# Designs tried in a protein design chat: VH-VL binders against Calcium homeostasis endoplasmic reticulum protein (CHERP). Part 31

Target 1, 141 residues: Calcium homeostasis endoplasmic reticulum protein (CHERP), of Homo sapiens (Human) (q8iwx8r149to289)
Amino acid sequence: ETQLDMNEFDNLLQPIIDTCTKDAISAGKNWMFSNAKSPPHCELMAGHLRNRITADGAHFELRLHLIYLINDVLHHCQRKQARELLAALQKVVVPIYCTSFLAVEEDKQQKIARLLQLWEKNGYFDDSIIQQLQSPALGLG
Key: E = the ipSAE of ESMFold2; O = the ipSAE of OpenDDE; V2 = 0.75 times the mean of E and O plus 0.25 times the DockQ between their complexes.

## First folded at step 23 (VH-VL; framework fv_utomilumab)

Design f3 (from b5 with light chain S93H; at its last look DockQ between E and O 0.55; V2 from the best seeds 0.00; counts 0 for: pae E 2.5 > 2)
Fold by ESMFold2, look of step 23:
Structure f3 (fold): chain C 141 residues (1-141), chain A 121 residues (1-121), chain B 108 residues (1-108)
Amino acid sequence: as target 1 above (141 residues)
Amino acid sequence: EVQLVQSGAEVKKPGESLRISCKGSGYSFTDYWISWVRQMPGKGLEWMGKIYPGDSDTNYSPSFQGQVTISADKSISTAYLQWSSLKASDTAMYYCARGYDYEPYDYFDYWGQGTLVTVSS
Amino acid sequence: SYELTQPPSVSVSPGQTASITCSGDKLGDKYAHWYQQKPGQSPVLVIYYDSKRPSGIPERFSGSNSGNTATLTISGTQAMDEADYYCQSADSHGTYVVFGGGTKLTVL
């Protein structure tokens, strides 16, 4: 009933992981919006992204590029007032960001930290979530 | 195939108005930003501003704020750059270019062929 | 007003390696993108996200970005690589786009 074609999702995620082009990002975002039929559907998609990004052995480019997809989806959730998908992403953003930030050294951390600056500017998250993102070790604790 | 096709060259006099166009095809026009870029004769590229045709959200370079108007008609997949009163210093090549979002996507993967605007008395 | 500085020109012999620099305050904290423009033509994207090549761009094009400087490198430079090259980045808010002044690459 609340099943999604995760093979289809993963097939769209792979070009994002490999190249992170505008067309790849847009295709993944459009798939997520097309399948955001109910809160459980949104939670399945967000959970899948969390699982892929926080997986043991996930390399930096995979994590970064899928976080870029999340960034695009957050932007469009705000423009489209897609509250259910936004809420599902809000539930997983702390482990996604903090795990990815702590997995790398400073110059790669800066790439991830730039996203937090954009998220603050655009107002996607409340103060509690932002505080956790700003202190990654505390955010996972 | 993504294409950005611009309107033809223009020869104008100072004080005249002008609107040039950029028609996008081969992609979802309302999902991507369109930027306008000026190139004065023998000079480099200058970003003028951008529009998101999906909701007409518009953003101008400080150097061009108040000097031009950027608009779009999403029903015909077309973006516009407009002057209310041209100056001789507006003589340049004008490109439209496809962006997508803010950083990190703020690069231009497709460009129009350019519109040469010549303003002389 | 954020600025990107490039050398006005670079000359290399065919087959040699060309390096074109782009300098800006804390540019390494951002992404640098590169465009090739041949005379009478529109710019063409050759490098994005500091070092990635779009489909169809030869492997002899590479890029790097660290500290205040991004570099476009063309190995085995060919006559067809003769063009103007522009770097581009955005400010920390992603609101403004900034181009470098351009570098004329001459292959002699």
Scores: ipSAE 0.570, ipTM 0.868, lowest interface PAE 2.5, mean pLDDT 91
Fold by OpenDDE, look of step 23:
Structure f3 (fold): chain C 141 residues (1-141), chain A 121 residues (1-121), chain B 108 residues (1-108)
Amino acid sequence: as target 1 above (141 residues)
Amino acid sequence: EVQLVQSGAEVKKPGESLRISCKGSGYSFTDYWISWVRQMPGKGLEWMGKIYPGDSDTNYSPSFQGQVTISADKSISTAYLQWSSLKASDTAMYYCARGYDYEPYDYFDYWGQGTLVTVSS
Amino acid sequence: SYELTQPPSVSVSPGQTASITCSGDKLGDKYAHWYQQKPGQSPVLVIYYDSKRPSGIPERFSGSNSGNTATLTISGTQAMDEADYYCQSADSHGTYVVFGGGTKLTVL
């Protein structure tokens, strides 16, 4: 099995973190889809995002921008019926969301919560996942 | 560098047909939606509709539904806005703009220079 | 139809802070974007995702939201900031793009 170059992934994540432009997000998304060739690869990518987002000391902008990437990927997973990548993201979305949400004040929490609303509206996740996301304090328990 | 270049100004008479163009370059043309925006003289921006050049999926504002046709030729990275029969009230500046079709990415990061359409008898 | 409401005009003196509001039903649950348009020019994106600045946009431009109102703030307003400003969002489904009516900012 071909190994993923996680350094390459990080190099694509950095512009997303710094600018969060459409082009940056698109580049990251395209990379993820191009490398989503097996369940293990999908999980590696998802796990990497989780690790970056939930890392101690990660600043809010990093977390938010990478969640924007995840949001874009989720959108395209649904459109392309990319079930494996979606499944991998579903496994990590709760700690990603909850950690990010609980780490900031109310005004920033609202920015993150909007994404949850989109996820609910678009049906990206199972109800059980959505319920966990709706209670961030309990989601990490 | 991302660019949207629109066709030149048009002077037409009522009843005439017209198609104006917007050519994208510097990016993957089929990966982004192109919107058309009308601005009547001295007025605000009005979203007309959008097209995804990748599959030509098209959506119109209710106000413009049936009034214009949006199309694209991805082979030459060009989007079109056309009228079958122009009216004097169609006199306006028309912009094309690049964006996505879903939140939060539904903003327009690049705009064409605009095409002035003048319709008068 | 979904509508975004802006004041038709705002006036400020140079160096003062200008605030342009954009109100819409449930706008707090949506994302607001802002555009600057100078006479004879195309609109330019100045704020996206409610509060993000594109590259090249001065730091004096900022965006915020509270309730169902988005606000574009220009601190230390300069003469060059005189322009029309438009907020933009979408309907609940993201199908239709909606612009505000626009605000003419005059720098006195």
Scores: ipSAE 0.824, ipTM 0.934, lowest interface PAE 0.6, mean pLDDT 95
ESMFold2 (binder alone), look of step 23: mean pLDDT 93; pTM 0.952

Design f4 (from e6 with light chain S92D; at its last fold request DockQ between E and O 0.64; V2 from the best seeds 0.77)
Fold by OpenDDE, fold request of step 24:
Structure f4 (fold): chain C 141 residues (1-141), chain A 121 residues (1-121), chain B 108 residues (1-108)
Amino acid sequence: as target 1 above (141 residues)
Amino acid sequence: EVQLVQSGAEVKKPGESLRISCKGSGYSFTDYYISWVRQMPGKGLEWMGKIYPGDSDTNYSPSFQGQVTISADKSISTAYLQWSSLKASDTAMYYCARGYDYEPYDYFDYWGQGTLVTVSS
Amino acid sequence: SYELTQPPSVSVSPGQTASITCSGDKLGDKYAHWYQQKPGQSPVLVIYYDSKRPSGIPERFSGSNSGNTATLTISGTQAMDEADYYCQSADDYGTYVVFGGGTKLTVL
């Protein structure tokens, strides 16, 4: 099996982090789907996003913009029935969301919380995950 | 380059039907959605609704629900706005605009040039 | 229904700072976007995500959003900045797009 090029991934993530434009998000999403060839690849991509988002000192904009990418990928996973990529994201969403929610300024928490509402509405995650997301302080364990 | 090109100006009478078009180019048409925005003479912008051409999922503003029909033909990268029976009050400029639903509060980065619709007896 | 309120008009002298406000319930919990429209032209995005500038938009354009009010600020206002400005967000559920009533900026 061919190895994923994480440098290529990071090169696509950078414009998302910096600008979060529609074209940047779309390009990142398309790359992820194009490289979702196996469960290990899916987990590698998901894990990479987790590491970037939950890194100590990561700026709010980085966290939020990459979570927007994840939100877009989740949406398309459901539409395309991409179960492997969806499963990989389900494994990392709790630390991603909880870390971001707890680290952000109080007046910006609702921007992150809005995503949880969408995820609940669209049924991307099971009840156990949703419960953890609803209590970020407890979700991190 | 991304472009939205709309059909030409229309002059109609009350009761007539009308369909105007918005053709996208320079991007993957089905990866984005198209919104329609009305601007009556000397007035502000009003969101009418949107369509995802990839699956034809549509959403209307409550003010325009049942008043117009939004559709799309992805094979030719075109979105449509249509009336079954025009009224004089439908006289306005109509814009199409590109959106991308990756975040809950989206914006429009590209706009068509607008289609002027005039309805008078 | 959710509404965004803008002042109908704002006047500024060349070189001075113009501020255009957009008020909505808990608008700071959402995002505000801004569009510039000149006579006979289509709207142009000038600010997105409260404070981000699209490529090609001058640095004199800036934005903020807190509480119930978003603000578009134009520093060093120029004659070419004379236009109508619209803020845009969504209803409380993010389902329907909502525009402000628009503000006519006059450069004296």
Scores: ipSAE 0.898, ipTM 0.949, lowest interface PAE 0.5, mean pLDDT 95
Fold by ESMFold2, fold request of step 24:
Structure f4 (fold): chain C 141 residues (1-141), chain A 121 residues (1-121), chain B 108 residues (1-108)
Amino acid sequence: as target 1 above (141 residues)
Amino acid sequence: EVQLVQSGAEVKKPGESLRISCKGSGYSFTDYYISWVRQMPGKGLEWMGKIYPGDSDTNYSPSFQGQVTISADKSISTAYLQWSSLKASDTAMYYCARGYDYEPYDYFDYWGQGTLVTVSS
Amino acid sequence: SYELTQPPSVSVSPGQTASITCSGDKLGDKYAHWYQQKPGQSPVLVIYYDSKRPSGIPERFSGSNSGNTATLTISGTQAMDEADYYCQSADDYGTYVVFGGGTKLTVL
């Protein structure tokens, strides 16, 4: 079985939720890479982020700022060729994005849709995932 | 705590080469981008380009591509801006600034004190 | 190339509200960040992510961004707020940094 200090993870997530500074994002990303020891480790971290972001009572700033953490991790997965962590995030990105997109009005949806444009151009996801992200209501079905 | 310290002012003639420096301290130097920003006398801020010292990934503004070289020596936490042949129009204040990555975290939270470069015939 | 347009100057009386605009195509889809630069000094970040203040920035500084325009607002403007203000965002590719031309705030 896989062991991760989820209290430590949550302690790093809170500054991201609160302020989303580059220092907070970098600390969370570095923790995730330091703990990306195996596919199950990667899946636990990705699943934890999904659970936090998709929770019924999660506020939009929490969702958006943790998606920004995921965005940074995706970019660094390409830089480091971290295939296992990338694969774990690919498994959870649809509920994460679609729940967050549908939770807000058009004004804030623009910020979320901008991320999809960047993700598409950077090639993080295959066509099946991209199609689901482009149709958020269908993606959650 | 976080500090960017730039090399001192330079007075040069056209055609001379120059390299100015920006030393970072108080943070993990290789985890953040360093950008260079030009400010010509009486003018606004112009982004020139950036480097990620961790892997030397370097991006130039299209307006500055081929006109300067941006580099870093991570062993001494220092970024560089370099001209092979200065022009009088290079007279300006040059700042380094700490960024992080691409959008959306592309703001600059710490700036160097600036290096004044004067190029006159 | 992506451009950000600011008015060259804005003048206000002490105690009044100053508004400095930054316009760019679909800027509301991105973030605007704002810097204050006093004469002879380096720029200082005053707003990031459209509306967030770094620690140490007075609460009278606020920001918004919608459509094609971001706005830096300084309420209760003080003489010490006299400075040049620059907005900054990303280009269309998200890779490059773009600054606005700057706005000189005069408090008279």
Scores: ipSAE 0.741, ipTM 0.911, lowest interface PAE 1.5, mean pLDDT 93
ESMFold2, look of step 23: ipSAE 0.573; ipTM 0.869
ESMFold2 (binder alone), look of step 23: mean pLDDT 92; pTM 0.948
OpenDDE, look of step 23: ipSAE 0.653; ipTM 0.891
ESMFold2, fold request of step 24: ipSAE 0.395, 0.642; ipTM 0.821, 0.882
ESMFold2 (binder alone), fold request of step 24: mean pLDDT 92, 92, 92; pTM 0.950, 0.951, 0.949
OpenDDE, fold request of step 24: ipSAE 0.894, 0.718; ipTM 0.947, 0.908

Design f5 (from b5 with light chain S92D; at its last look DockQ between E and O 0.77; V2 from the best seeds 0.00; counts 0 for: pae E 2.03 > 2)
Fold by ESMFold2, look of step 23:
Structure f5 (fold): chain C 141 residues (1-141), chain A 121 residues (1-121), chain B 108 residues (1-108)
Amino acid sequence: as target 1 above (141 residues)
Amino acid sequence: EVQLVQSGAEVKKPGESLRISCKGSGYSFTDYWISWVRQMPGKGLEWMGKIYPGDSDTNYSPSFQGQVTISADKSISTAYLQWSSLKASDTAMYYCARGYDYEPYDYFDYWGQGTLVTVSS
Amino acid sequence: SYELTQPPSVSVSPGQTASITCSGDKLGDKYAHWYQQKPGQSPVLVIYYDSKRPSGIPERFSGSNSGNTATLTISGTQAMDEADYYCQSADDSGTYVVFGGGTKLTVL
């Protein structure tokens, strides 16, 4: 059956949340690729990240640093042609980005918005998704 | 545990070719970018370019495009910086440094010890 | 091309607070990272993502970034902090790495 060790995943996410070092992000990304065995596995991982990031009371560093993990995974999905994991992330990216963008003041919004520019340049998402990301209040409608 | 070990100092004449190396250990070499950074005598740090050894994706600073070649051999966890024809103005210390994210937020957490290249008649 | 400007030198007395600035157009919309380089040595990362301190870097090192200016601050400056300091960020597109010109910190 489709099961993942979510305790193991959360143990890898915590150093990313706390410090966002290169080794912490790389460990989380490598776990996701090693466990991306089927479309349901990919959907469980992506859903878990969405749930953590969009939770009421999630603090800014948690949201931002886990978005940096997602950014790294998106980049490597394209490099490795990991279509199922990319598709799972595409299904959750709107609530993830829009909730996080709307939760911060303008000075921090620019750091998040630069990721959207990169994602558009690299072609990770279709025009419908990009349009929703560009209008965060409408994207959460 | 993470180490970047560079090849030894070089003394060369103008017009000669040169390839210097940077060997990574203690981490997954193909998952991290390697940058090359020049420091001319008594001067600051200048970013030259970077490579992702996993697929050889390479980016050059506009100031160094066409002046050097950056490459990697992932089977031996080694990145290279190469000149086809050295100039006296290439005299400098050259560092390799570990990056990670493609853009926009990259920084360098580990650096090689440097390779001094001296180009003189 | 995007430039980062640092003062060429800063002098402080031991125990005082040193501030080293790094200026670039809308640098606060990006991240600034800081490196220490002692004579004959490789650079060492002392601050990343504007204000985060790597493990092993003394807590007297701190950083900030807003508007056009990032600042590296060393409180209780010690003789061992005498070094060159470089800021680093990315160009306006986020594609290319940019270093500041460097600042020589002298502890008198």
Scores: ipSAE 0.617, ipTM 0.879, lowest interface PAE 2.0, mean pLDDT 91
Fold by OpenDDE, look of step 23:
Formats: structure tokens, C-alpha cells, sequence
Structure f5 (fold): chain C 141 residues (1-141), chain A 121 residues (1-121), chain B 108 residues (1-108)
């Protein structure tokens, strides 16, 4: 199995973090789908995003923009029926969301909470996951 | 370079049908939403609707639902806005604009040059 | 339906700071985007996601969004900044795009 170049991934994540432009998000998304060749690869990518987003000291914009990437990927997973990548993201979404939500003040929490609403509406995750996301303080266990 | 190029100005009479076009280039046409925006003479921007050329998913503003048809031909990277029967009140500038696959709140980073539609008896 | 309200006009002297507001219910919980449109031209994105500047947009353009109001601020306003400015957001679902009524900025 071909090893993923996580440095390449980080290079694509940086403009997403800095600008969150459509092109940057698209590039990151396309890279992820191009490299979603196996469950381990999917989990590696998802885990990497989790690590970056939940890292101590991570800025709000880093977290939010990468969650936007995740949101776009989730949507695309439904369009393309990419079940493995979706499954991998489900495994990391709780710490990603909860850490990000709890790390910011109330006005910024609304930006993150909007994602939860979309995720509920679109049915990206199991009910058990959604319940955890609805209670961020408890979600981190 | 990303570009949206729209078809030329149209002069029509009430009751006539019309289809104007918006061709995208310099990017993956099927990965981004195309919105249509109306601007009547001396008035503001009005969002009409959008289409995702990748699967032709389409959404209309309630104000324009049933009034126009938005479509796309991804094989030639072109989106369309059409009327079955024009009215004088359809006289306006029409813009196409690029959105994105999916965002909580979309915005338009690239715009066409506009197509002026004049409907007069 | 979701609505965005802008003042119809704002006037500013050259070099001064112009502020254009856009009001909507809980707009601060959403994102506001701003477009500049000069006569006979297509709209140009000047601010996205409340406060981000696209490449090529001067630093004198800035944006904020809080409560029910988004604000486009142009510091050191220049004659070339005279234009119509539109805010844009979406309904609660995010599906339907909504524009403000537009603000004519006059540089006196």
C-alpha cells in the first residue's frame, strides 16, 4: 500500500487555514478523495485533521476552516457515496467539534454550531454521534 | 484563470422565449455552483437560483420559482437561464456567478460580465 | 423570508472612514459577504466570511459581523471607492442566497 504524504496534505491545509477560499477547500477535498483508497488511508487523513484541529493552542480560524473542509468532504461523500471516508470522519468528529466548540467564546460557538445543524439536517452521522455533538462538555468524555 | 463568459445582449418581445448562457473556464466546472442574479435597471442584486452542474441539483429563490428555468450542460461547462414567455418586467441585467460545492453560507468569488435582456413591444 | 437591510446611501470625504451596515436577524451567527459594483460593471467580491479579503483587495477594506449587523469599513476612502456596495448572506438553511438592498457610497 502506498504511503500517504502527510506533508503534502499539510501544504494543502495551510491555505485553507489562512484563507478558507473555495479553491483552497476544493484542493484539499480533491486531495483527500484522491487518496481515500483504503480504510487505513481514510483513517490516517481523518486522524491527521483531528490532531491538527484539537492541538493545544490551535487558533479558532484553524479549527473552523478545517471543519469547513470536513463539512465539504462530508457533503461530497454523500454525493459520491464514499462510505469509507465518511466512516473515518465519523470516528473523529466528536473530539474535533467538542474541542473547537469549548475553546471559544459564545459568539464564535455559533459559527461552529451551524455545522452541527447542517450535519443533523443532512444525516452525515449516526444518532449517537449527533447526541455527543449536542453536548460538547460531555462529548469529550 | 477562472472566467465566466455570458452570452450577448438580447432584445425580445413579450411572449417570446429566451435562453441565455454562462460558460465557465479555468476551473473544474462540475465542482462549483453557478448562481444567476438579476439586476433590474437602477435596482439592486436579486438572487434567482443556483445549479450544481455536477449533478444538476437546482435551487430557486421563492420569487423566481416557476418563473425561470436554470440548467447546465457540463460537457461544455455551460449554465443556462431560460424563460418560456418573457415579460416586459424581465428587462434587466443578468449575471452568473460562481459559488461552491457546499458551504454553510455561499459567496461568489467570480462573476460573469452580465447579459442585458430587453423586453419591449 | 430572510432579509438584509442596508442604508440606501452613505457619503464620505476623501481620506475619511466609510462604514456601511447590513442588518439581518442574527446575522452575526451567519456570515456576511460584500460586493462592490461600479457603474456598468459586474459586482466584485471585496469581503467574504465577514472579514476576509480576497487577493487584490486593498487593506483599507475590512469587515466585521456581530449581533444583527455586519459592517463594511473603508478606511482612507478614495474617489475610486465610489460605488454600490451589497452585502450578502443566506437563509437559515444556507440554501437560499440573500442580498441586501445595496448602498451607494459617494465620495465627496
Amino acid sequence: as target 1 above (141 residues)
Amino acid sequence: EVQLVQSGAEVKKPGESLRISCKGSGYSFTDYWISWVRQMPGKGLEWMGKIYPGDSDTNYSPSFQGQVTISADKSISTAYLQWSSLKASDTAMYYCARGYDYEPYDYFDYWGQGTLVTVSS
Amino acid sequence: SYELTQPPSVSVSPGQTASITCSGDKLGDKYAHWYQQKPGQSPVLVIYYDSKRPSGIPERFSGSNSGNTATLTISGTQAMDEADYYCQSADDSGTYVVFGGGTKLTVL
Scores: ipSAE 0.738, ipTM 0.903, lowest interface PAE 0.8, mean pLDDT 94
ESMFold2 (binder alone), look of step 23: mean pLDDT 93; pTM 0.949

Design f6 (from e6 with light chain S51R; at its last read DockQ between E and O 0.68; V2 from the best seeds 0.80)
Fold by OpenDDE, last read:
Structure f6 (fold): chain C 141 residues (1-141), chain A 121 residues (1-121), chain B 108 residues (1-108)
Amino acid sequence: as target 1 above (141 residues)
Amino acid sequence: EVQLVQSGAEVKKPGESLRISCKGSGYSFTDYYISWVRQMPGKGLEWMGKIYPGDSDTNYSPSFQGQVTISADKSISTAYLQWSSLKASDTAMYYCARGYDYEPYDYFDYWGQGTLVTVSS
Amino acid sequence: SYELTQPPSVSVSPGQTASITCSGDKLGDKYAHWYQQKPGQSPVLVIYYDRKRPSGIPERFSGSNSGNTATLTISGTQAMDEADYYCQSADSYGTYVVFGGGTKLTVL
């Protein structure tokens, strides 16, 4: 099995982090799907995003923009029935969301909370995950 | 280079049907959506609706729901805006604009050059 | 329905700072994007995601969004900046895109 190139992934994430342009997001999404070849690969990608987003030095824009990428990927996972990638993201979404939500000022929390609303509406996660997301302070455990 | 090229100006009479087009190039057409925006003479921008060419999912502004039809042919990277029966009040400039697929509170980074539609007796 | 309110016109002298506001309920919780439109031309994105500047847009363009008000700021305003400016956002669910009424910026 071909190993994932996390440096390549990071190279795609950087413009997302810096600009969050449509092309950047699209490129990141496409890369993720093109590399979602196995459950381990999916978990590696998801874990990488988690690590980047939840890192202590991560600034709000980094977190938010990468969560936007995740949001886009989630949507396409549902559309394409990409179960493995979806499952991988489901395993990391709680720390990603909760850390990001709690780390930002109140006036910016709604930027993150908006995503939860979308996720609820679109049914990306089961009730257990949603409950954790709805209570970020408790979700981190 | 990303481009949205719209069809040419139209001069029509009330009651006539019309379909104008917006062709995207320089990007993966199905990864993005196309919005249509109306601008009546001397007036502001009005969002009409959008279409996701990948699956033809379409959303309309309540003000334009039932008034127009938005469609797309992804095989030729083209979105359409059409009227079954034009009214004089449909006289306006119509823009297509690119948005990203399923991004919350999205923006339009590229715009077509506009299609002027004139409806008069 | 969600609405965005802009002043119909703003005037500024060359070199001065122009501020164009866009007001909407909880707009700060959403995003405000800004477009410049010159006569006979298509709108051009000048600010996205409240404060981000697209490539090619001069640094004198900046944006902010807090509470119910987003602001497009043009520092060192130039004659070429004379145009109509539109803010844009969406309803609470991002379902319906909404434009402000537009602001005519006159550079005196």
Scores: ipSAE 0.911, ipTM 0.953, lowest interface PAE 0.5, mean pLDDT 96
Fold by ESMFold2, last read:
Structure f6 (fold): chain C 141 residues (1-141), chain A 121 residues (1-121), chain B 108 residues (1-108)
Amino acid sequence: as target 1 above (141 residues)
Amino acid sequence: EVQLVQSGAEVKKPGESLRISCKGSGYSFTDYYISWVRQMPGKGLEWMGKIYPGDSDTNYSPSFQGQVTISADKSISTAYLQWSSLKASDTAMYYCARGYDYEPYDYFDYWGQGTLVTVSS
Amino acid sequence: SYELTQPPSVSVSPGQTASITCSGDKLGDKYAHWYQQKPGQSPVLVIYYDRKRPSGIPERFSGSNSGNTATLTISGTQAMDEADYYCQSADSYGTYVVFGGGTKLTVL
């Protein structure tokens, strides 16, 4: 019963993957908020992002740019008090971040690690999640 | 087409108040930050601060905190930069620019044409 | 307090490669964005996210960012590239926007 137009979602994700402009990010974020109708809807969107980002062979810019979409959504969840979408993203952020961090060398790891600094500053996650993000190999179990 | 159109040049005396404007069109005005950038004669670009017109959230550079007021009227898609008491050292070109949130998307893709403010006796 | 340092000027002959540097502590952990400003004109974004070009910017503009230094590179430099160039990034904790002091590119 819980249904989302994933083709429409992917059509908005592609410009983010390609260019990551602020317009592409804003369009993807607005789509996610417009479709955050229930906890199952939020979980479908968050799960889709996890699946795309953690897929074997996903290239670094795909992973990073979709994490930047998540970054924008987290910020606006806090502004809008969107608890269900925030909770759905909290369930998937550890595999998303840790897989992406471990998939690259130090020069690209710096960009990903910078996001963790910003997420700690902004208070998006509890200490348990932050500890897992800080130790990526342990966070994946 | 995204456009930022600023109010015209101003000639003022020290101690006078001033408000200059930046009108955005061709995009969802309330979804993006508007920043103000100063350029003194013969000098570089200086970020002054920004506003999110959607909720009026403002952030100022420490160098400009308490020196100017940034505001917006979302009903007419317009941001403002305002002085309560101008100084001769406020003589500069002032740009508005379309930004977004903080890192990583904190670049400015569209700029207004600039407003020259001249403050002299 | 975070500062971005650029050389005040760079000179290059037409057809040669120009390089403009922007230095700041751990700048490579963040992004550098670059703007071109011609006399009497507003700045124009030429590079974002260290190396990406907005639509309409020629392929001869490229960028890099590593360690403490970002570099704007213009290959096959043309007379029309003569302008002031500014780098921009965030401060150390991402609270404020910071511009470099600017570099005047002269094409002789």
Scores: ipSAE 0.767, ipTM 0.916, lowest interface PAE 1.3, mean pLDDT 93
ESMFold2, look of step 23: ipSAE 0.729; ipTM 0.904
ESMFold2 (binder alone), look of step 23: mean pLDDT 93; pTM 0.952
OpenDDE, look of step 23: ipSAE 0.670; ipTM 0.895
ESMFold2, fold request of step 24: ipSAE 0.714, 0.549, 0.650; ipTM 0.904, 0.860, 0.886
ESMFold2 (binder alone), fold request of step 24: mean pLDDT 93, 93, 93; pTM 0.952, 0.954, 0.951
OpenDDE, fold request of step 24: ipSAE 0.905, 0.899, 0.902; ipTM 0.952, 0.949, 0.951
ESMFold2, last read: ipSAE 0.586, 0.689; ipTM 0.873, 0.899
ESMFold2 (binder alone), last read: mean pLDDT 92, 93, 93; pTM 0.951, 0.953, 0.951
OpenDDE, last read: ipSAE 0.911, 0.665; ipTM 0.954, 0.900

